# Ledger of designs, part 17: VHH binders against RCC1 domain-containing protein 1 (RCCD1)

Target 1, 376 residues: RCC1 domain-containing protein 1 (RCCD1), of Homo sapiens (Human) (a6ned2)
Amino acid sequence: MAEERPGAWFGFGFCGFGQELGSGRGRQVHSPSPLRAGVDICRVSASWSYTAFVTRGGRLELSGSASGAAGRCKDAWASEGLLAVLRAGPGPEALLQVWAAESALRGEPLWAQNVVPEAEGEDDPAGEAQAGRLPLLPCARAYVSPRAPFYRPLAPELRARQLELGAEHALLLDAAGQVFSWGGGRHGQLGHGTLEAELEPRLLEALQGLVMAEVAAGGWHSVCVSETGDIYIWGWNESGQLALPTRNLAEDGETVAREATELNEDGSQVKRTGGAEDGAPAPFIAVQPFPALLDLPMGSDAVKASCGSRHTAVVTRTGELYTWGWGKYGQLGHEDTTSLDRPRRVEYFVDKQLQVKAVTCGPWNTYVYAVEKGKS
Below, E stands for the ipSAE of ESMFold2; O stands for the ipSAE of ESMFold2 at other seeds; V2 stands for 0.75 times the mean of E and O plus 0.25 times the DockQ between their complexes.

## First folded at step 4 (VHH)

Design n06 (framework vhh_7sr4_2)
Fold by ESMFold2-Fast, scan of step 4:
Structure n06 (fold): chain B 376 residues (1-376), chain A 122 residues (1-122)
Amino acid sequence: as target 1 above (376 residues)
Amino acid sequence: EVKLVESGGGLVQPGGSLRLSCAASGSIFSIYAMGWYRQTPGKQRDLVADITSGGSTKYGDSVKGRFTISRDNTKNTVYLQMNSLKPEDTAVYYCAAEPWDYSYGLWDEDYWGQGTQVTVSS
């Protein structure tokens, strides 16, 4: 009971820069593959061209276009421009270091600052799920951004529990389970019903009365999971990453017809084929600017979510993994490169009698932690 | 929808310079990372240079220090300045649009240009 940790990390998707995805010898891995010599990994943060692994022993290792290792690390957050590292400092404080990704862990960091972890006064349990979550700082008063200024203070009245960054937007989950969003909105990723940007955190009124347990940000889409296991999803859907119908008729082999865009009553954008091309009308949704409730097959409850640039991954209470969206590099884990506009269970973990406990998406790849079923 | 049109290729002597341009249509250009790839007959396309929407750049080892990628979001155009050209740089150069800041080029033809021939020969 105390230690149920006999598990392994698996990777799949794009690894064209030498990122560790198990077998990872080519440019892509289509089926979940065990990571080599993986041990006490407690945090995986993946950028497009490299991945940062943090162990429970406090070692940080970089894999891919960036390489190197560092000790005394509590957390790391990888982006293509910057690597943020949280190190054990002298005494009870931590040291935040921000590195240029191309020269990560070499020479002098671009910026460094001491951070007092007020959250530890709560007496974090031995190790709750997703402990040490950059880009939110341990003090919960600021976050780290991949664009200058790198240190971004939060208003004192915001009691942040979780913060996730997309390419242009941010999602914040507060202590009461409310969700805030801000940043770029051109793809509906803020969820406020408009495509307008927000300079300050704005409460998602569409989710009021519901208590959220988790948020996840993709490149231009957003996900949250309620305490009751419901999924809400919004934003850009060009690859089906919202599990809403997209322009995916690949098996018909027909020439794609001209498109016309029509606006739904809820502000979602629906595209239809033109009649001139002799194609049947095929409605699909390109943008969803309000949170949409997503049902998983079999009425399964969600407990974890993570987003890549154009794909989505969800872990259920029963330990199953569902993925959908852009599949071109095998990042959905279905042993093919087909994109999906509906959730599909990753059968590998079922077939291997594994229970999925965590998922972390990079832009074009997916990392999964799973344990053997049949607890003794 | 993004369509890419390349220009600026041609024949040049070793040690010469060329500037390639790639004009993109569509209002989402400013959020796309843009890349240049090259291909010789019988080989796969290789990344030459990549630039994110924020201006961060990456280069293939064979061109680092000789080629410079840049973008003009006002003109929806990405450029490749090629200096100190070598016979080994002879290839068809392709522009690619990447829907994410930090992705490299997409293989779907809708996100690739037609290609422009660069020949370095004495």
Scores: ipSAE 0.000, ipTM 0.259, lowest interface PAE 11.1, mean pLDDT 80

Design n07 (framework vhh_7sr4_2)
Fold by ESMFold2-Fast, scan of step 4:
Structure n07 (fold): chain B 376 residues (1-376), chain A 123 residues (1-123)
Amino acid sequence: as target 1 above (376 residues)
Amino acid sequence: EVKLVESGGGLVQPGGSLRLSCAASGFTFDDYAMGWYRQTPGKQRDLVADISSGGSTKYGDSVKGRFTISRDNTKNTVYLQMNSLKPEDTAVYYCAVDWPEYFESGYLSPDYWGQGTQVTVSS
């Protein structure tokens, strides 16, 4: 009989404010590193300067530019300006507390509200039994916003399952697997084919007939994963975060020069020559205003997705992690700082014989939960 | 191809003024934050001023009240108006494409840099 082993959290990317990303605190971590935090972490939410960790025992711990701890916590959501915490009482009521990030968990919260079911005595199978996670509130009838008003009710007809916020937009997945978007659209992140903003949730008609299982919002891009494991991605692609060809990577003189200068003198015959004189410019896409189907290498099925501000991470059904997009702080986990405009598997987890179960991106870092294969 | 071309640097006496310009091409200028950084020999590049795509500005403490950053999206150009210049302002000034959530130059690195323009404050 094989022995069951507990999983572990790993971090990589930017940690210049002292965020925990593994052993030692440099400014950047380029390869997945085990966290020193307890193995009982069940929720990670990361801002650019701090990270919130919630344990199965209900303890919240902050790491980075914000510090502190609190008990009786069921969930936490970290943004650049605000920390939202969901606390459990002895009864069915939950208390939502919102702090300015600077003064998180000290003194009085900026705002607090009891979260109560909107309808008394009714059975809502999509509600309390499937509580969801912040920024979607329990009972799936409202969400927390980083800007006032902090409490935002959803239309009664929307049966929300998941809600994710980008820098300027929102994505909502309903109980039927339909996707809605609203907010700022100037980078195509709403997926409706225009760059216009939407004030209210609008159904993504381009995805009708498909059943989505998950949504993820980046700073200015959007991802969804279907129940069959297909990835759809749209929005801003200036860093290659959509896995579509980008102008900046193709035209990056530093990247071409770096490749040439890393060659030994004996290797100079293989030196790349760039420039317009070659007459073969790569195609590029800066903005993708409609959902685009993305194929992973080897035809792998996706089950989880998470987005940073400029990078994307996807977990496959077989437990592999793929990352792409902006890599400047090592947030792609490929042992370098190179940006990619195509998915690349994070070899660390394969090499260590680990199966990836979850991924959560902060704006410029990545947190991964992985377990050892059950048998040697 | 991302290209940033700085101009307007030079020699000026203490108390004088200079206006730097940075002409940008090869990317969707309107969508990016733009910054001015400076570097003295042997030191890291420090943030002088930053301007978001929406026009919100941030300044380094040593230049606040003396320098003004602005942008002209119709010309794909970012400007730095430098007033009441001091010898301590002597540095190579770099234009950079910045991250939209950029808040601290000592911790964050811009995506792309210009070639730099020398500013010397001396009599």
Scores: ipSAE 0.000, ipTM 0.293, lowest interface PAE 13.7, mean pLDDT 80

Design n08 (framework vhh_7sr4_2)
Fold by ESMFold2-Fast, scan of step 4:
Structure n08 (fold): chain B 376 residues (1-376), chain A 121 residues (1-121)
Amino acid sequence: as target 1 above (376 residues)
Amino acid sequence: EVKLVESGGGLVQPGGSLRLSCAASGFTFSHYAMGWYRQTPGKQRDLVADISTGGSTKYGDSVKGRFTISRDNTKNTVYLQMNSLKPEDTAVYYCAAPFPDYWDSYEYDYWGQGTQVTVSS
């Protein structure tokens, strides 16, 4: 068979609990650093204090404030208080186990349940049903919550394909490419145009008629990527994680403020009176309650998104990685700790001739899978 | 609104022990990480210990094995048990919490007023 191009996982950002992020620099790694966890990792799920790595051979390894290993693992989802693991059963059945993070993979789990994966559409002649990733269960009729009750049913008519959890909200992508949200809305993270909470999944009307391929939930912000590569982003923006102008970049003495030029609604430029001030301060967005279309530099198409608590990462179709938002722990990967309110390409992967294939954010760190480009 | 009140500091002899307490109010304590930091005159604040929502702990190198951080979510209190105290542990000890209204972050935005610990004979 053809030789597979070599790939590797890289980590950067916060590692104050001993999470594997390559060569540690105290509590932070500021530049993408190759992981020593091996080249066979196929899934990464990161909490702020520990990371769960699942290998293609079915081994789960924990790094950070939680440690340990287990076999026959198909998937894992790391939250601060709980670790959910999907284990392979003797047949097509899987076993879902939930542990308290501090005693993960030792003794009895807090809760366990058999789960039988079901083919999507039941009479799906194409056989294209894909196993959902945690926290969505393979049956697509329930998800795992970090708060009791741990098993949360979903209405079958939702036809869930992907589910992502933020700190206070949930995003659901259905089989038709429609997006639903529910939970806390105080930061606009639900995208319905209000700051009101929703107790049950509610269709994002602003995205109707568009087919979404992926959703990502941050702490208090939300992202989706359309099948055509467009990015829609909404929610909390105090750290610039929406790539909208903000005054709070967490940089002391920042002299250059972004100026939004969206004030040309009638073709006029904004003029300010008086001689008591330098220029006009840029408008800033603290909360964006509706999905906003985000253009990447050079008009690049997006294929993958992942969110931390206060930062955002997007992979382009050409294999470039863009990051923005809170950068104080180096989680943006730009070899500094500067926060950004605009997408910036992570030059490390370009400089090393690596094509980015996947990105997974923890709350304050970023994990990236990249493949070496062939030599000319 | 958010209030952190430290107590338990004092003067002890080398080799002694102290237990610091930090009473928190104004936020859902059980949902946030907590930390202890210390500062000596003329120096920046150093991490002593952190504790996550799940109880996972991290310690500064100089205090590992001697200090223990713990939390009691029913009392909204974080503790620092300090054993085998040394003169170099003399500092003002601060309780810290992340900004409770906006994120689950290891960035500590709220600080208590501090409690003095002096290790001297």
Scores: ipSAE 0.000, ipTM 0.241, lowest interface PAE 12.6, mean pLDDT 79

Design n09 (framework vhh_7b18_3)
Fold by ESMFold2-Fast, scan of step 4:
Structure n09 (fold): chain B 376 residues (1-376), chain A 123 residues (1-123)
Amino acid sequence: as target 1 above (376 residues)
Amino acid sequence: QVQLVETGGGLVQPGGSLRLSCAASGFTFDHYAMGWARQVPGKGLEWVSYISTSGSTEYQDSVKGRFTISRDNAKSTVYLQMNSLKPEDTAVYYCAKSPFDYWGYELDHFDYWGQGTQVTVSS
């Protein structure tokens, strides 16, 4: 129940709508900043313009373009158009409420439904009730979508353990550690080797035989972490979010008109700056349509991942945080606004003798939970 | 506080021209891509055009060759020059700020929006 080592949440990146990212009131926070003391936060869900914080005491607080608070909350999921809230009911039932983001927690929700958690084990009813997190419902039989119909049933065969939504796609991790994807595929984010959309969940055959422990969906890219600590990453890479080489040249209309696109043998898509002279093309990878194995510096094992719209964050087994991708708002946490096309360790947590335990990305910001390291 | 204020909308005959202006304030204008989107009666939002910080532009196929987006960083203003207007261009036009220094050809997300200006093309 009580944690042996108390920790703290930190935030960095974009906060132009007034989202809480520590103590700063500017539009950007470039290094990890502690969030206000006194809140026992167990869930953070961030959209472009607001962030939802859920405490272990069951309080929901909104920060940013949406504001307000509610009690008896078990979970919350923030999207730009909708806020989904899971509230404690008078019995074993939970109440799912879907609010329009612009009027969140004011008046009546747009839609509400009672959800009965699957409590098949008498030995751990509380643990079973905590299975899954929004947008996956606790019963693991359905998920919440930001577009009608809001309640979407899952086939029983999928036995979902985790579900994450990107801007146009979905990733599902099942109880056996298999990964499914569906939705828009134009940026390679489904990982099936084509750019075609999938209307229904499709098994990622390229990951078959491996057991995944976690999935993370970015705006247009995807990440999986295996039980052995390996990272697989695919999708859109124009900002370096896959840790593959990107274009670091300013775009102009005439240059873009002469740009050529080609596919590599591994299925990755390479774009080149158009040039008529002998000069070497500046190659970069725009799209990776199959899962690619990514090694962290020093061969560190990964245990958790989270994605923003154009950045990626990974926590290692030893409690280090690595970030890369689009950095213009400081969301990588490196005390600058430089974008990176390779993983870089966030030195703030190392310097402060903190062990990172969790990371949650919004589209343009990053939230981190860390605890003090014990001394040898 | 970020503000985007559109002007220049109105009633015009088919084949006519209009120039929309968007005055931006509350952010470092030259660090962000800007764009225009429109809401056609009975349809959802449709992206019209964008312009990056370096001046790169992209247009929806239906307006390519007829519309021109431009920006004046000294005035913190983005423009949409609309030529050869058609009845199907009738919509509320919104100025929008990208969270990026470029839009990307596959991006349709905006972090700030103006209040919109009505464009009606009718004879």
Scores: ipSAE 0.007, ipTM 0.263, lowest interface PAE 9.6, mean pLDDT 81

Design n10 (framework vhh_7sr4_2; at its last look DockQ between E and O 0.05; V2 from the best seeds 0.00; counts 0 for: pae E 16.6 > 2, unsure alone 56.6 < 65, placed apart)
Fold by ESMFold2-Fast, scan of step 4:
Structure n10 (fold): chain B 376 residues (1-376), chain A 122 residues (1-122)
Amino acid sequence: as target 1 above (376 residues)
Amino acid sequence: EVKLVESGGGLVQPGGSLRLSCAASGSIFSDYAMGWYRQTPGKQRDLVADISSGGSTKYGDSVKGRFTISRDNTKNTVYLQMNSLKPEDTAVYYCATEPWYDSEYLPDFDYWGQGTQVTVSS
């Protein structure tokens, strides 16, 4: 019951529908802005036009194009089509409720059912029940999709620990640390080396022998973080969200590509072709169909990742936040709207003596939980 | 290149209705999400309503239940039906192209119309 470490949530990026990020005027926040002090937020699920906040006391609050509050909530997952809410039941059962986003918490739910944790059917029937986060259901046997059919069962042999959804694809992390992907693959976001769609979860063979601790799905790109702190990233790179050079960056992204080259002073890493005399162009990648290892500046280990539609955010073991990708609405948190094709540390948290502990991206915004240094 | 031209503004009494139209030139209209914004003198532009290429809509809180955004891809036109008008709705109304969160297509530039004046007064 004692407070271990006082922390606060911060938001930045797109807030054109009145999402809680800043002063309530304008459509974007370029620098991390503290959210309500003293509110013990334990879950944030951000959609494009609204954000769902769940407190440790079990209160759900909506901010943006959807508004309202509800009690007895254990979890919530926000999408533009629907809001899924997991409520506390009178016993070990939980009640899953799904609302149309437009009438969230105001009208009748579109669908509701009791969800019972599975304890008896596992290899260890006396063991602790697995509790997933939405969109993965607590029993880890099904997930909620924003597109019909809304309830999607998982194959019995899958021991799901985490499930994340992109615009057209899904990533699943199992209990053994293996990664599965399925759905649309037109941008290489499934990581199987082809652009073909997969109707069912398919094991990422390129990651076999490695143990993953986390997965994150962007609109059309994918990320996983290993138990040892390595980042693997694949999929679409039109906005630089894979931290790879692209030829299709917007005007601001073209400026960033030039600046990124200049940050290496002589550009030696970008232009290293074995002493080219004719000025061979730097490689560009629009699509990366296999997991690629990504090194953070200074060799920092990653512990958390989250993706927006076209940007990526990673928390390091030392409590630093790195962001890159599409920056048009300030969602990278660098006090500008410049898109980046390489990781850059968010200096706000360093300047304020804050250690970052969590990050959650909506499609065009970013939410961060940080605690004061010296206690961490 | 896209050009947007608004029409349908004017003077109306409180409780009245107006229908704004925004005509787009170019063959790419059906691929763009479109929005209506309004601006009062000395203030920033506020979002009134958005519509996706597929017809999904979003509204600002002050206009929900009173305004309806729609589009006609045959006429390359987006509309804003304004009902139960209030003095507070007095503003210059602009239409604009919008990016949409789950679209692979992003407009190269934000295309804006010239604006149309709406005045709600006796």
Scores: ipSAE 0.314, ipTM 0.629, lowest interface PAE 2.4, mean pLDDT 82
Fold by ESMFold2, look of step 5:
Structure n10 (fold): chain B 376 residues (1-376), chain A 122 residues (1-122)
Amino acid sequence: as target 1 above (376 residues)
Amino acid sequence: EVKLVESGGGLVQPGGSLRLSCAASGSIFSDYAMGWYRQTPGKQRDLVADISSGGSTKYGDSVKGRFTISRDNTKNTVYLQMNSLKPEDTAVYYCATEPWYDSEYLPDFDYWGQGTQVTVSS
């Protein structure tokens, strides 16, 4: 008697605080493992030390360094210091709460406000990450920041539909498919061809004429995906998280290396390690401050992206998952701890006849929703 | 990845001064908080001084007023000027980049230097 499962969540990577990640034990998981069988999870939001799970039925549960549970939860968004929770009320109002992560869901929140959702969204009935969720507020006129002030208004003319926060920067996707960035820029993560910070949302002019469907923000890198399936990626590449050439990802101990830096016409920083690698200088890219087009193997089209602190994950139109970047805790899902500067397919899902529908990365881990092939 | 190298330690008389230097590699120096920590045998590492990317400083209670942290982003170097040294300041001093307290994405904790010994003895 076969068990009927339309879809399931899987996890891999760091779990050293006991957060549920497949096995729910150990300090890291190197191969995708199913989690919470039979539970209809609609949102996973992971921080470094804890993960928030929200079910379709409105149950919120925390796993890892933070513990607690609550009902009537519509959405949750986890950061290392703060947990944002959107709860349904008895009427049309909802309650947005911000909790200190250490004591989340116990006692009094740090801040709370009643909000009215402007539109009912069923963008992710299977628990996939979708535009228009926290940290973007349901009104689309503000977002939640993990740093005070927690409530950050947005100009209504921006017409935001998705907002993602990196460690020091923000990406906003508007209703017309345009991308804006602001915040810290010293790693090129704003995508304007400079390393300067921006206090206000600034349009990425390099993407004009293209319609973007998704944005994702990592620790210090940025990704967007066009409606035609093209990937644009920029920012920090010291761990290969841009899938652009990087210096040797194998550890060579703690010795200091000498390097030279130069700039390309597009403002990207190209570094060289003179004569040490193969008898001739070879270039690598430490910072890419301007959007770079990334081709997946076999020319596959992307539909979803998510970023951790130093890794990137992409879902293709045919349900494949590709990962690259920092992998030392198994967060790339390749059954090893190898870091990569090229996209690599996570074979587990192909081997199990699963189609990946959503991915959400924590800083050092990866959560994936997948369904049986031939089903939705 | 990122490498930190401390220098400037040594033996000094009580009341003397030393200046420690920490050379950092990579372009992340100007965007990261940097700090000095010290450790005596059998104890945890204690904060000595910390400086943000914007230049704001913090000090441990026992060194406030005697030690000064500074940074030179053009040389990718952070300094610790230690004045009015006491025997209780004897320790191995480590340079480190500090995790971002309100960041969802923390740096790797292996961004520590090898340490430099400071000994204050009569």
Scores: ipSAE 0.000, ipTM 0.184, lowest interface PAE 16.6, mean pLDDT 79
Fold by ESMFold2 at other seeds, look of step 5:
Structure n10 (fold): chain B 376 residues (1-376), chain A 122 residues (1-122)
Amino acid sequence: as target 1 above (376 residues)
Amino acid sequence: EVKLVESGGGLVQPGGSLRLSCAASGSIFSDYAMGWYRQTPGKQRDLVADISSGGSTKYGDSVKGRFTISRDNTKNTVYLQMNSLKPEDTAVYYCATEPWYDSEYLPDFDYWGQGTQVTVSS
């Protein structure tokens, strides 16, 4: 008989402030471990030093450098200095609060504002778009920023469905599956083929004709996933977070290396390792300012993505988890601290007969929701 | 390239105090989380105290209430004030860094200082 499959959250990576990350010991966890069983967590939002957990019952719990709890919480979004919380207000409107992270939800928020709840039918296409999680507000007419002013209006014409913030940029997915970016661009994270900043949302022309289903923003890189399961990735690659060749992995064991930088036809920054007497240099990509198509092993289709400061995680349609990028805290989940410039499947979930359903990355850690395969 | 230099170690009687300093090279110090670790004879290094770039602190259970970590970002220095010292605190104390969120210039791996000896005996 068909029943809702039981699921659990797992964590790995940095936990040096006591963040709950499964079997965390000391500063880091290198392989996935289950979080507290029996807690019905529906949102995980992590910063470097603390993690916010929201339950379906409306409880918000903080773990790490800040510890505290609050009720009637609809959503939370953590940044290192500031925690945004969306709560049920006394009236029909939701209440957006911004808290100093160190307050641990004690006393008064730094700032609060009533925000318009999503009204049925007026800005939400029937059966198609759903206002997402913070930082996008339920009305899809604004988002919360970790920098004042905290409430940032969006033009209604954008018809936002999802919004993700990196360290210096924003990605917006609209109801039609188009992607916009703005903010800082010096690492190519805007995807327009230049390194120039954009003050206002700008459509990614390179993705025209494709329908995107998901966006994710890392520290200084960007990912989107198409409706058909293709991955497009761009931005900074010095740690291999784009799954493109990186100098660090090519330099291991070399006596002398010199860096030479050149842009190729698509605007990617190409760097060389080694001297001329060592033979033809191998190309490396430090910056990719246009979306690049990324193939997963076995031609797997992607459905979800999430990014930390310098790593990337992707969930496939069949419930596998792939990770790559900077891994020195174990946030890639491969039982080591190896960094990767290519996708690698996290074998823990395969070995445990688990199907991954969601992933969310903090800057230096990874949280994963998975269910048992044999109970479909 | 980050270089860490510890100072302030020495011999002290039980119940005494010492203040350790860790000077970091370069202007990027304010982006680092910083920590003090200690290694007792025959053991691996253990975390003593940690401080984020924003000033959040964490302490090992054996030193809570006796040790205080602090930082001065204008001097690129982290301090460990050690009070009520016990013979069990005898160890080599190391200063260390780790990558900070949002810093594009942090190194790929942790840096460690050379260590400073603290000896607590009569």
Scores: ipSAE 0.007, ipTM 0.297, lowest interface PAE 9.7, mean pLDDT 80
ESMFold2 (binder alone), look of step 5: mean pLDDT 74; pTM 0.747

